# Designs tried in a protein design chat: VHH binders against S-protein homolog 13 (SPH13). Part 22

Target 1, 133 residues: S-protein homolog 13 (SPH13), of Arabidopsis thaliana (Mouse-ear cress) (q5xv33)
Amino acid sequence: GRLELKNEISGVASVRKAKLAVRCWSNEDDLGWNMLKPKQSRIWKFTTMNMWPFQKTEFRCQFRSGFGTTNEDVVTVFSVKDGFRKQCGVGGDECFWVAKRDGFYLRRIVKDGGGDSRKKYVDVLKSKWVWKW
Short names: E, the ipSAE of ESMFold2; O, the ipSAE of OpenDDE; V2, 0.75 times the mean of E and O plus 0.25 times the DockQ between their complexes.

## First folded at step 21 (VHH; framework vhh_nb_b201)

Design j3 (from z6 with D30E G54S; at its last look DockQ between E and O 0.79; V2 from the best seeds 0.58)
Fold by OpenDDE, look of step 21:
Parts: C-alpha cells; structure tokens; sequence
Structure j3 (fold): chain B 133 residues (1-133), chain A 122 residues (1-122)
C-alpha cells in the first residue's frame, strides 16, 4: 500500500498553524503520529494484503492541523497492486492527498489534452477541518 | 505575549442573562479557534463552548440552547451570550485559544485568561 500526502497549508502567521499531523492504521499496523512541515510531501508505504485476484491495502488515516481535524469520516486509503495512486481515481486517474488551510483534499492528476507532458491538478474537497470535543 | 482578558461576569438571578467578552492580544486571533471553560468551586474545569476559525460552534450539552458563542475578528474578541441562567451555571468562566500540541498530538485549550466570576442565584 501507498499513501502520498502533501502539506500545502500556507498563508498563516504562525508556522505551527501550517503543520500537519497524520496517523494511519489498519488492523495489523499502526504507523503512529507523524508530522508534515509546511510544503512537505511524504509517502507512506504499507503492508499489502494479498487477496486474490487483487492486492490491496486498506488503512484508515486521521489528519490534524492547526485549523482542526478531519471530520467523522475516517479517511480510508486503498492501494491496488497496479496503481498506488489510483486509490481515489476515477477512470484510471492518479491522485494523492493534499492538506490546505480550508480543508483536506484529494488531488487528481489530469493529463492536459496538449500532451502527456502537461499535468493539471483537480482538487476535490474531502473534509473540512472540524473540531471534535 | 499572549493575553486573554475576560469580562462581563457578575451576579444574576436564575433565568437571567449575561454576556461575557474575552479580549485577545499577542497572537493572530483570526487563525485560532476560541473557547470558554468554566470551573465551579470544588469541581473540575469543564468545557462550555468553542468557535472555530470558520465560525462553527460547539457546545456542552448542559448549555446547548441557552448559550451562544460568537467572535469578532476585527476586535479580537470572543463572546459568550448566556441566557436562561441556572444556579448550576455558577462558576468562574475562562477564555482560551485552541491550539494543537504536536508533542502530545492533541488539541488543547491554551493561553488561559484570569477568568470572570458568574454567580446565578436561585
């Protein structure tokens, strides 16, 4: 399994507010809490479960920022053998996770019609930052 | 230096209303969620209400429907409108800014003010 995450929280007065905490876990593994600095990207690799005919890894991740945490829905990360970035893709698109000041996004990589060399990003909001008490 | 100053407390009869204010300074107010706690004599400090940077509000069950938290970023102030007050609401009310502790990996209230006394008589 694979999780790619980019911290794009910016425009904050305090650097602390731009930090991102992430914890991913499964029934078998707990990766604990990790911190991403502003503008930092990170990839986590997970143990892949072999379920014929498909190899997949299912993890749950929680994200916390200075602006709140992901909502009640735990972000589930899936990995498929043939496309680690296709966990959230539609129609074969690749994607990765992005944290912004206003929420947590899934970023899809879209090929520009002008050729394979230009990639455009489409961000889909998956969770606003919320506070849980 | 971060400062929080509560005001608006006092003595009120049951069923009455009070409006608390908390003036903040020393930090970028608009980037912080703000909240209110209260502590009654002999009791632990308890959560009352919080407001996010997006003006989303949260309330303890005991005050839902009676208390309203709001904020004015231009004035760096958070408010707590308390209606239908009850004797059990008697406490020192504290204002705090919510922060994330990356060492403890938890959200917490920080930068506590000195508090303002609220007394509700029966």
Amino acid sequence: as target 1 above (133 residues)
Amino acid sequence: QVQLQESGGGLVQAGGSLRLSCAASGFTFEEYAMGWYRQAPGKEREFVAAISTSDHTYYADSVKGRFTISRDNAKNTVYLQMNSLKPEDTAVYYCAAIDFDFEGWEYKFDHWGQGTQVTVSS
Scores: ipSAE 0.548, ipTM 0.772, lowest interface PAE 1.0, mean pLDDT 86
Fold by ESMFold2, look of step 21:
Structure j3 (fold): chain B 133 residues (1-133), chain A 122 residues (1-122)
Amino acid sequence: as target 1 above (133 residues)
Amino acid sequence: QVQLQESGGGLVQAGGSLRLSCAASGFTFEEYAMGWYRQAPGKEREFVAAISTSDHTYYADSVKGRFTISRDNAKNTVYLQMNSLKPEDTAVYYCAAIDFDFEGWEYKFDHWGQGTQVTVSS
């Protein structure tokens, strides 16, 4: 499996407003806060073939942008549960999330019907940035 | 150089109204959530109201229904309309921009203004 989290925040006056703070953890490992610059990604690659002993079956993250946070403070960005994996698209083994100026999106890969291996995607809004205080 | 200048304070009788203004310069105003907070003598600073970059508004419970925050991005100005004022609203009112602190990993109010005194007489 593969989980990618990409910062595509753009159209802002300064690089500072385009930075994204992210804190992610699996069930066991908390990597703390880190910063994604514009166009930067965090990528996790992992094996899902042995589910019973698999300790990294769910990833959760917190996000802080120059425009606010996600509506739910803790967002599940990968889970082996069937309901979640189907949201990531066919197969459900690769999930791709994108932060944009207006919010946080799930990027789903779709194939065109022309028989070409060229891939297109659609971005599905997960949450607009909101302020909570 | 970032600058925030509050104005519109003064002395008012209980039940009266005031409108505070906060003129901003030195940053791209429309990209910042803006807020008001206040501090009375001997008390901790308290949140009053905030307005997001998408114009969502937020209020402390003590001021809901009486105060209205708004913004005018063309004038780089945030406003606080204060109605039905009470003596407990007496404080220095500060305007702030809200930004994320990548050293402390939290949102903070940035304060560059001198504040404006609001005094509500009984």
Scores: ipSAE 0.482, ipTM 0.719, lowest interface PAE 1.6, mean pLDDT 84
ESMFold2 (binder alone), look of step 21: mean pLDDT 83; pTM 0.843

Design j4 (from z6 with S52T G104N; at its last look DockQ between E and O 0.49; V2 from the best seeds 0.50)
Fold by OpenDDE, look of step 21:
Structure j4 (fold): chain B 133 residues (1-133), chain A 122 residues (1-122)
Amino acid sequence: as target 1 above (133 residues)
Amino acid sequence: QVQLQESGGGLVQAGGSLRLSCAASGFTFDEYAMGWYRQAPGKEREFVAAITTGDHTYYADSVKGRFTISRDNAKNTVYLQMNSLKPEDTAVYYCAAIDFDFENWEYKFDHWGQGTQVTVSS
């Protein structure tokens, strides 16, 4: 499996608030906490459970920023058959995670109808930043 | 210099209402969660209400349904509408700018106001 994450938190007076912490875990693996600096992208590789006919691994991730945390753990399913970026599983589109100031998004990569070489991004909000008192 | 200035406190009868204001300056207001705390005589300071940058609100159980926290980023002000006040609400009310330490999973209270006295008589 593959998790791609981009920190796009910007326009913040304090650099600290623009940082993103992420922890992902599965039944078998705990990747611990990792930090992404502003504008940083990171890819995590996961062990994929290859049990025919099911070639997928489920990971849970928690995200934290200076603006709060994800409301709930984000579940990601990685399919070896469909590719490491097709975790969004909708329409065969590739996707990756993006953190912004106002929340946590799943970014879909959509082919622009104007040419095979142009990619358009569609961001879907998955979680607002919340505080857990 | 960071400043938080509370206002709106006073003496009110049980069942009455007050609206507290906290004017903030010296920091980027819209990047901080804001909160209200209170301290009664002989007691520890306790959480009352908080509002995040995303306008999510949180309340202590003792004030739920009676108090409402809100904010105006254009005015750098946070408010606390207090309805159905009770004698047990008597305290000095403090405004705080709250930061989230995501590394340690802790809330940090970076700035405090001087407080405003709220007295509810029976």
Scores: ipSAE 0.500, ipTM 0.753, lowest interface PAE 1.2, mean pLDDT 86
Fold by ESMFold2, look of step 21:
Structure j4 (fold): chain B 133 residues (1-133), chain A 122 residues (1-122)
Amino acid sequence: as target 1 above (133 residues)
Amino acid sequence: QVQLQESGGGLVQAGGSLRLSCAASGFTFDEYAMGWYRQAPGKEREFVAAITTGDHTYYADSVKGRFTISRDNAKNTVYLQMNSLKPEDTAVYYCAAIDFDFENWEYKFDHWGQGTQVTVSS
């Protein structure tokens, strides 16, 4: 499978306001905090299976932007469970997430009446940036 | 060169009102969440209120319903309207810009002003 997190935050006065802090972990492995520059992606490729014990593969992340955090502090961005994979679009083997100035989005491949040769992406809002006090 | 200047503090009787102002310069004001903190002698600094770049507001429980934070991006100024003041509100009030620190991976209150004293008499 494939997981991509992309920083598309733009329309800001300085590059600092467009930076995105991301902390992700897979199963028990904490990958720590990393910074995504504007237009930068972080990509993970991995083998997924829906059989025990491989049914436990998942990625969870925290996000910190210049405009706040996601409404839920910990966001599941990939899981091998079929219910989750279906949300990522056609095939469900690749999940693509995009941070924008106004919030955090799931980028999904959607079907038009024209079939696979005319696939489009639709950005589905997962969370606006919020502040928690 | 980043500067925050608080003003509007003073002595007021319990039940009275004050309006604090914080004039900002040296940074792109409308890209920052702004906040107010207060500190009484011998106590830790205490969160009071914050306002986001999208004008959403947040308040400490102790001031909800009595204090109102607002901002004017054209004037690079954040305000704190304080009504129904109590002696417990006596403190030095500070404003700050709020941004993320990519070296320590935490939100922090940058660009602290020098503060303005608010004294509420019983």
Scores: ipSAE 0.511, ipTM 0.741, lowest interface PAE 1.4, mean pLDDT 84
ESMFold2 (binder alone), look of step 21: mean pLDDT 81; pTM 0.813

Design j5 (from z6 with A97T G104D; at its last look DockQ between E and O 0.43; V2 from the best seeds 0.47)
Fold by ESMFold2, look of step 21:
Structure j5 (fold): chain B 133 residues (1-133), chain A 122 residues (1-122)
Amino acid sequence: as target 1 above (133 residues)
Amino acid sequence: QVQLQESGGGLVQAGGSLRLSCAASGFTFDEYAMGWYRQAPGKEREFVAAISTGDHTYYADSVKGRFTISRDNAKNTVYLQMNSLKPEDTAVYYCATIDFDFEDWEYKFDHWGQGTQVTVSS
């Protein structure tokens, strides 16, 4: 599978306001806090393993922006579970998430029609940035 | 370049009211969450109230129902209306910007004002 997190925060006066802090982990890897600059992506490629009952691939992340956090502090951004994979789009093996100035989005591939190799995307809002104190 | 200037502090009897103002300049005010903190002698700074870029407000338990934070983006100003003041509210009050710190990985105040003294007598 493939997981991409992209920072598209823009339209701000300072580059600092466009930075995004991301902390992600899987069952097997602790990735820690990282900073994504404007327009920067983090990409993970991995082999999914679903061996009953223990080995499962699931990625969870926390996000901190200049405009707040996601409504749920811990967001599942990839899971081998059947219900989750459907949300990521056709095939469910690749998930693409985008941070924008107003919130956090799932970017889904949509079909453009008739054999066209150009990809089209629809961004689906998952959470506005919120402040939790 | 960045400047925050508090005003409206003073001496007031318990049960009284004060309105603090914080005039901001040198940055894009509407992109920042703003907050008020206070520090009494010998104590650490204490969160009082915050207001987001979307005008959501947050208060410390000790001031809920008595204090109101607000902002006016056209005037680059944050306000703190303080009612039913108690001697325990005596402190220097600071306004500050709130932003994420990529060194410590947490939200912190970033720029501070000089503070305004609030003294509440019995």
Scores: ipSAE 0.549, ipTM 0.752, lowest interface PAE 1.3, mean pLDDT 85
Fold by OpenDDE, look of step 21:
Structure j5 (fold): chain B 133 residues (1-133), chain A 122 residues (1-122)
Amino acid sequence: as target 1 above (133 residues)
Amino acid sequence: QVQLQESGGGLVQAGGSLRLSCAASGFTFDEYAMGWYRQAPGKEREFVAAISTGDHTYYADSVKGRFTISRDNAKNTVYLQMNSLKPEDTAVYYCATIDFDFEDWEYKFDHWGQGTQVTVSS
């Protein structure tokens, strides 16, 4: 399995407010807490579960920022057959996670219908930042 | 330097109301969640309420339905409206900033005011 995350938290006075904490785990792996610097992208690799006839990786992630945490743990299932980036499950599009100041997003990579094969991004809000105190 | 100054405390009868204010300076106020703690005599400091940058509020069970936390970013001020006060609410109330500690991987209250005394008589 593969998780791609981009930290796009910006427009903050303090650098700390632009940092992102992430912890992902599965039944087989616990990757612990990791910090993603502003504007950084990171890929996490997970053990692939062999469930014949499909190879899948299911893991959970928690994201924490200076603005709060995700409302719930993010559950992602990656299929090796469909590619490691296919976590959107919609229309066969590839996607990755993006953290912004106002929340946590799933970014879809869509091909521009125009002959230019330009990649366009569609961001879908998955969670506002909340405090779980 | 972060500065927090509480005000609005005092003596009130049971069932009465008070509104606490916390004036903040020395940091970008609208980027920080804020909260209130209280410490009663002989007791540990306890969480009362918190408000996020997005005005999401959280309360201790003991004050739910009675207390309301709010903020005015233009004034760099956090408020705690306390209604239906009880003698057990007697404490020094502290305003605090909330931040995420990337070393300990936890949210914490990291800056505190001097506190304001709230006394509720029976």
Scores: ipSAE 0.609, ipTM 0.790, lowest interface PAE 0.7, mean pLDDT 87
ESMFold2 (binder alone), look of step 21: mean pLDDT 81; pTM 0.823
ESMFold2, look of step 22: ipSAE 0.512; ipTM 0.735
ESMFold2 (binder alone), look of step 22: mean pLDDT 81; pTM 0.814
OpenDDE, look of step 22: ipSAE 0.443; ipTM 0.724

Design j6 (from z6 with G54N; at its last look DockQ between E and O 0.86; V2 from the best seeds 0.63)
Fold by OpenDDE, look of step 21:
Structure j6 (fold): chain B 133 residues (1-133), chain A 122 residues (1-122)
Amino acid sequence: as target 1 above (133 residues)
Amino acid sequence: QVQLQESGGGLVQAGGSLRLSCAASGFTFDEYAMGWYRQAPGKEREFVAAISTNDHTYYADSVKGRFTISRDNAKNTVYLQMNSLKPEDTAVYYCAAIDFDFEGWEYKFDHWGQGTQVTVSS
């Protein structure tokens, strides 16, 4: 299984505010805390669980930004056998996670009707940044 | 250099009101959540209230319904309106900005001011 994450936090005066902390874990793996620099993308790999008829990896991640954390303490991400980016679960589209200044998004990769080579992104807000005291 | 300066403290009777101000400088104010802490004599510093960059507010249970935190980004100032004050509210009140420590992987309040004394008499 794989988690793909892109840090797109931008428009901040301090570089520190554009950084993203991520901790991902599954039943089999705990990858600990990692930091993504601004504009950095990273892929986490997890042990794949074989669930007939599909291979599936279920893991959870916690995200912390300078603007807060995700509303949910843990974000569950799925990886499907037929594509490392097939995390959307709906329609067979490929997707990956994106952190922005205003929140945490799931980015869907959709094919443009103008050609098989053109991809468009559709960002779906999954969580605003919140503070927990 | 980051600076936080609290003001507005004083002596009030129980049931009275005070409005604290915290003037911030040395950092991009609108990018930081701000908060108030207080420390009573012989006690540990405790969380009072915080306000996020999107103006979402958070309060300690002990002050909910009585205290209101707000901010003015144009003035780089965070406020704490304290109503229905109680003797238990007596403390030095500190302003702080929240930051994330990527070494410790934790959020923390930092950049403490000198504090302002609030005394509530019975």
Scores: ipSAE 0.583, ipTM 0.780, lowest interface PAE 0.8, mean pLDDT 87
Fold by ESMFold2, look of step 21:
Structure j6 (fold): chain B 133 residues (1-133), chain A 122 residues (1-122)
Amino acid sequence: as target 1 above (133 residues)
Amino acid sequence: QVQLQESGGGLVQAGGSLRLSCAASGFTFDEYAMGWYRQAPGKEREFVAAISTNDHTYYADSVKGRFTISRDNAKNTVYLQMNSLKPEDTAVYYCAAIDFDFEGWEYKFDHWGQGTQVTVSS
């Protein structure tokens, strides 16, 4: 499977306001805080396992932007569950998320095959930036 | 040069009202959440209220229902309307722009003014 996190925050006066802090972890590995610059992506590729005794693959993240955090402090950004994968688009092994000035979006593939070789995307708002104190 | 200037403090009887102002310069005001904090002598600095870039407001439990934070982006100013004041509200009040620190990975108060003294007598 594949998880992409992209920072598309733009329309701001300084680069500092467009930076995005992310802290992500898989089932056993905490990857720590990291900074995404404008237009930068982080990409994880992994094998999904459903075999006992392994836990199903799940990635969860926290976000800190110059405009606040997501409404839920911990956001699941990838899961092997079929319901979650279908949200990411047909096939469901690749999930794309984008941060924008006004919030955090799922970038979903909405066309797969037939007569057109080009994939199309729609960005679906998942959370506006909010403040939590 | 980023600058914050608090004003509007003073002496007031319990039950009275004051309106604090914080004039900001040297940064793009509408891109920052703004907050008010207070500190009484010998006590830790205490969160009072904050207002986001899209005007969502947040209050400490001790002031909820009595204080109102607002902002005027045209004047680069944040306000704190303080009603039903109590002696416990006596403190120096500070405003701050709120920004994320990528070295410590936490939101911090970027730039404090001198503060404005609020004294509530019984």
Scores: ipSAE 0.533, ipTM 0.736, lowest interface PAE 1.4, mean pLDDT 84
ESMFold2 (binder alone), look of step 21: mean pLDDT 82; pTM 0.841

## First folded at step 22 (VHH; framework vhh_nb_b201)

Design L1 (from j5 with G54N D99E; at its last look DockQ between E and O 0.72; V2 from the best seeds 0.49)
Fold by ESMFold2, look of step 22:
Structure L1 (fold): chain B 133 residues (1-133), chain A 122 residues (1-122)
Amino acid sequence: as target 1 above (133 residues)
Amino acid sequence: QVQLQESGGGLVQAGGSLRLSCAASGFTFDEYAMGWYRQAPGKEREFVAAISTNDHTYYADSVKGRFTISRDNAKNTVYLQMNSLKPEDTAVYYCATIEFDFEDWEYKFDHWGQGTQVTVSS
């Protein structure tokens, strides 16, 4: 499997407004705060062939942007549960999340059958940026 | 050059209403979350309300249900509608911008206006 978080915040007047702070953890391993520059990604690759050991594996993240945070402070960005994986698109083996100027999106990879080598995707809004304090 | 100009303050009887305005210039207004803060004599500055770039709002408990923050991006203006005013609301009210600090990993306030006096008499 594959999990990608990408910063696509753009069209802003200041470099600071395009930066994204991310804090992610899985299985009690807290990776701390990290900054993603515009166009940068954080990628995790992992095996799902032995599903029993990974039945409760979840990746959870917090986000802070120049435009706010997600509506729910902690966002599940990957889970081995079949219901969650189906939301990520074809096969459910890859989950791709994108931060944009107006909010946080799930990038769903759609099956391309038109003979074109370009991958196609649909960005689904999961949360506008909001303030919570 | 960031400029914030508050207006709409004054003297009002308890139970009355005022509408504060904050005209902004010198920056791309729709990229900034905005807030209102107040400071009474001898007291520390306290948070009143904030509004995000996507119009999500948050209020201090002391003003919830009485105050409403709003923004008009076409006019580069943020507003604070204050209803059911109490003598405890007497303070200088400041408009401010809000931005994330990647050194401390927290949102901070970076530009403040000159303030407008609100006085609520009993």
Scores: ipSAE 0.453, ipTM 0.721, lowest interface PAE 1.5, mean pLDDT 84
Fold by OpenDDE, look of step 22:
Structure L1 (fold): chain B 133 residues (1-133), chain A 122 residues (1-122)
Amino acid sequence: as target 1 above (133 residues)
Amino acid sequence: QVQLQESGGGLVQAGGSLRLSCAASGFTFDEYAMGWYRQAPGKEREFVAAISTNDHTYYADSVKGRFTISRDNAKNTVYLQMNSLKPEDTAVYYCATIEFDFEDWEYKFDHWGQGTQVTVSS
């Protein structure tokens, strides 16, 4: 499996506001906090050895930005569950996550059936930035 | 250089209403979440309400359904509409910016105003 996260927070006066803090877990391994700078992307590669249809293999992350956090404290960003597969590509589509100023998005790569090598993207808002107090 | 100025406080009878305003300057207002705190005599400062940059609102349980926080980015102002006021709402009300501290890895309130007194009589 492959997971890509892209920080597209832009148009802010302070670079600090455009930072994205990410903490991810894979197979109960805490990968620690990482900082994505504006326009920075990070890719995680997963070992598929445990990706059986009946095994719960999940990659989860916590996100913090200058604009808030996701509604869910922990977001499942990758799962072998049917639900995740369905939303990310029954038709061969590929998904990756994008942070923007107004929220956190799942981006789908839509293959242009017209032979155009240009990748089209569809962004689906998964969470607005919120504050939890 | 960051300045927050609260206004709109005063004396009101129980069941009455007040609208607080917080005028902000010295920073890019629309990039910051804003919030209200209050401190009653002899008590610790407590959270009242917050509003994100996306106008998502949050309230303390004690004020839910009675208070409404809003913002006007064009005016660099955050508001707190307080309805159905109770004597227990008597306090100095403060507005503040909300920021994420990347050093401490936490969200916090910062840049407090001077506060405005709200007194609710029984």
Scores: ipSAE 0.377, ipTM 0.694, lowest interface PAE 1.3, mean pLDDT 87
ESMFold2 (binder alone), look of step 22: mean pLDDT 81; pTM 0.813

Design L2 (from j5 with D99E E106T; at its last look DockQ between E and O 0.56; V2 from the best seeds 0.52)
Fold by ESMFold2, look of step 22:
Structure L2 (fold): chain B 133 residues (1-133), chain A 122 residues (1-122)
Amino acid sequence: as target 1 above (133 residues)
Amino acid sequence: QVQLQESGGGLVQAGGSLRLSCAASGFTFDEYAMGWYRQAPGKEREFVAAISTGDHTYYADSVKGRFTISRDNAKNTVYLQMNSLKPEDTAVYYCATIEFDFEDWTYKFDHWGQGTQVTVSS
């Protein structure tokens, strides 16, 4: 399996405004705050065959952009639950999330390659950027 | 250089209205969330209202329904319309930019104006 978080924030006057802060954790590890520059990704790779205690584990993240936060402060970006993985697209082994200037998106795989070396995606808005007070 | 200049303060009878303005220069205004804070004598600065880059607005409970924050990106200006004023609203009002601090991992008020006095008489 594969989880990718990518910063695609663009169309801004300053690189500072295009930076994305992310803090992600699993049940056992808090990875702390990290900054993604424009076009940077964080990628986690794993196998489902060796997922103890991961089989009950979620990856959760908080996001902070130059334009605000996600509406739900804590976003589940990967879960072993079958219903969650289906939302990521065909196969359910890959989840791909993208931050854009206007909000945070799930990039769903709608075609699994079928002999084509490229996959097709649709971006589904998860949340516009908002401010929490 | 970033500049924020508040105006529109003054003396008003309780129940009256004032409109504050905050003129901004030296930065790309439409990329910044903006806020208003106030400070009464002997008290800490208190959040009043904020407006995001997407024009979502947020208010302290003490001012909801009475105050309205707005922005005009073409004029680089943030406004605070204050209605139904009470003596408790007496304070120096400041506008400020809101930005994420990648050293502290928090949103903070980055640049502050000089403030404008609002006095509401009983």
Scores: ipSAE 0.474, ipTM 0.726, lowest interface PAE 1.6, mean pLDDT 84
Fold by OpenDDE, look of step 22:
Structure L2 (fold): chain B 133 residues (1-133), chain A 122 residues (1-122)
Amino acid sequence: as target 1 above (133 residues)
Amino acid sequence: QVQLQESGGGLVQAGGSLRLSCAASGFTFDEYAMGWYRQAPGKEREFVAAISTGDHTYYADSVKGRFTISRDNAKNTVYLQMNSLKPEDTAVYYCATIEFDFEDWTYKFDHWGQGTQVTVSS
C-alpha cells in the first residue's frame, strides 16, 4: 500500500500557518507526530493485508495545522476496505491527501480519456479546519 | 501592530442578553481563528468560545446553548451573542486570535484585547 500526504497550505501571511503536524497509526502502531513543511510531501509505503472479510490494514492520522484540526479527530487515510478501494485503488495509488488553507482534501487521479499526458485530479473536501478544545 | 478591541459589555439583569464585538486590525483576519475568553474576579481566565476560519464553532460547556460566536471577515470583527445571561457570567471578556504553537505543541489564544466588562445582576 501507499499513502501520500501533501502540504499545499500556501499564500498565507505567516509561514507558521502553513505548517502541518501529522500523527499516524499503522494498524495498532503509533508512528508519532511529524511535521510537514509547506509544499512538503510525505509518502508511506506499507504491506497490505486483505483477508476478506477481515481487512487488517488501516492507516489513520491526526492532523493539526495553523488553521485548526480535521473535524474527525482521527481520519482513516488508507483502508483495504471496499469503499476505499473503489475510489483509491487497491494499493491507494489513485489517491493522496492534501492539506490546503481552507481544509483537508482527498485528491483522486482522474482518468483522462483524451490522451493528454497531464495528470488530472479532483480534490474532494473531506474536512474544513476546526478547533476543538 | 495587532490590535483587538472589544465592545458591547455592560450591566444586564439575569436572563438578559448582550452582544459583544471585537474589532481586529493589524493582521490578515480571515486567516485566523478567533475566540473569546473571560475572567471573573479572583478566578483564572477561562475559555468561552472559538470560531475557525471555516466558521466552525466551539463552546465551553458552561455557555453552550446560550452563547453564539460568529464572525464577519469583511468587517474584521468577531461577535459573541450572549443570551440567558447568569450572574456567574459576570467577567471581563477578552477577544483573542487562536494559533497553534508548534514548539509548545498546543493551540492557544494570542493577542488579547483590553477586554470588556460584563456584569449580570440577580
Scores: ipSAE 0.553, ipTM 0.784, lowest interface PAE 1.0, mean pLDDT 89
ESMFold2 (binder alone), look of step 22: mean pLDDT 81; pTM 0.810

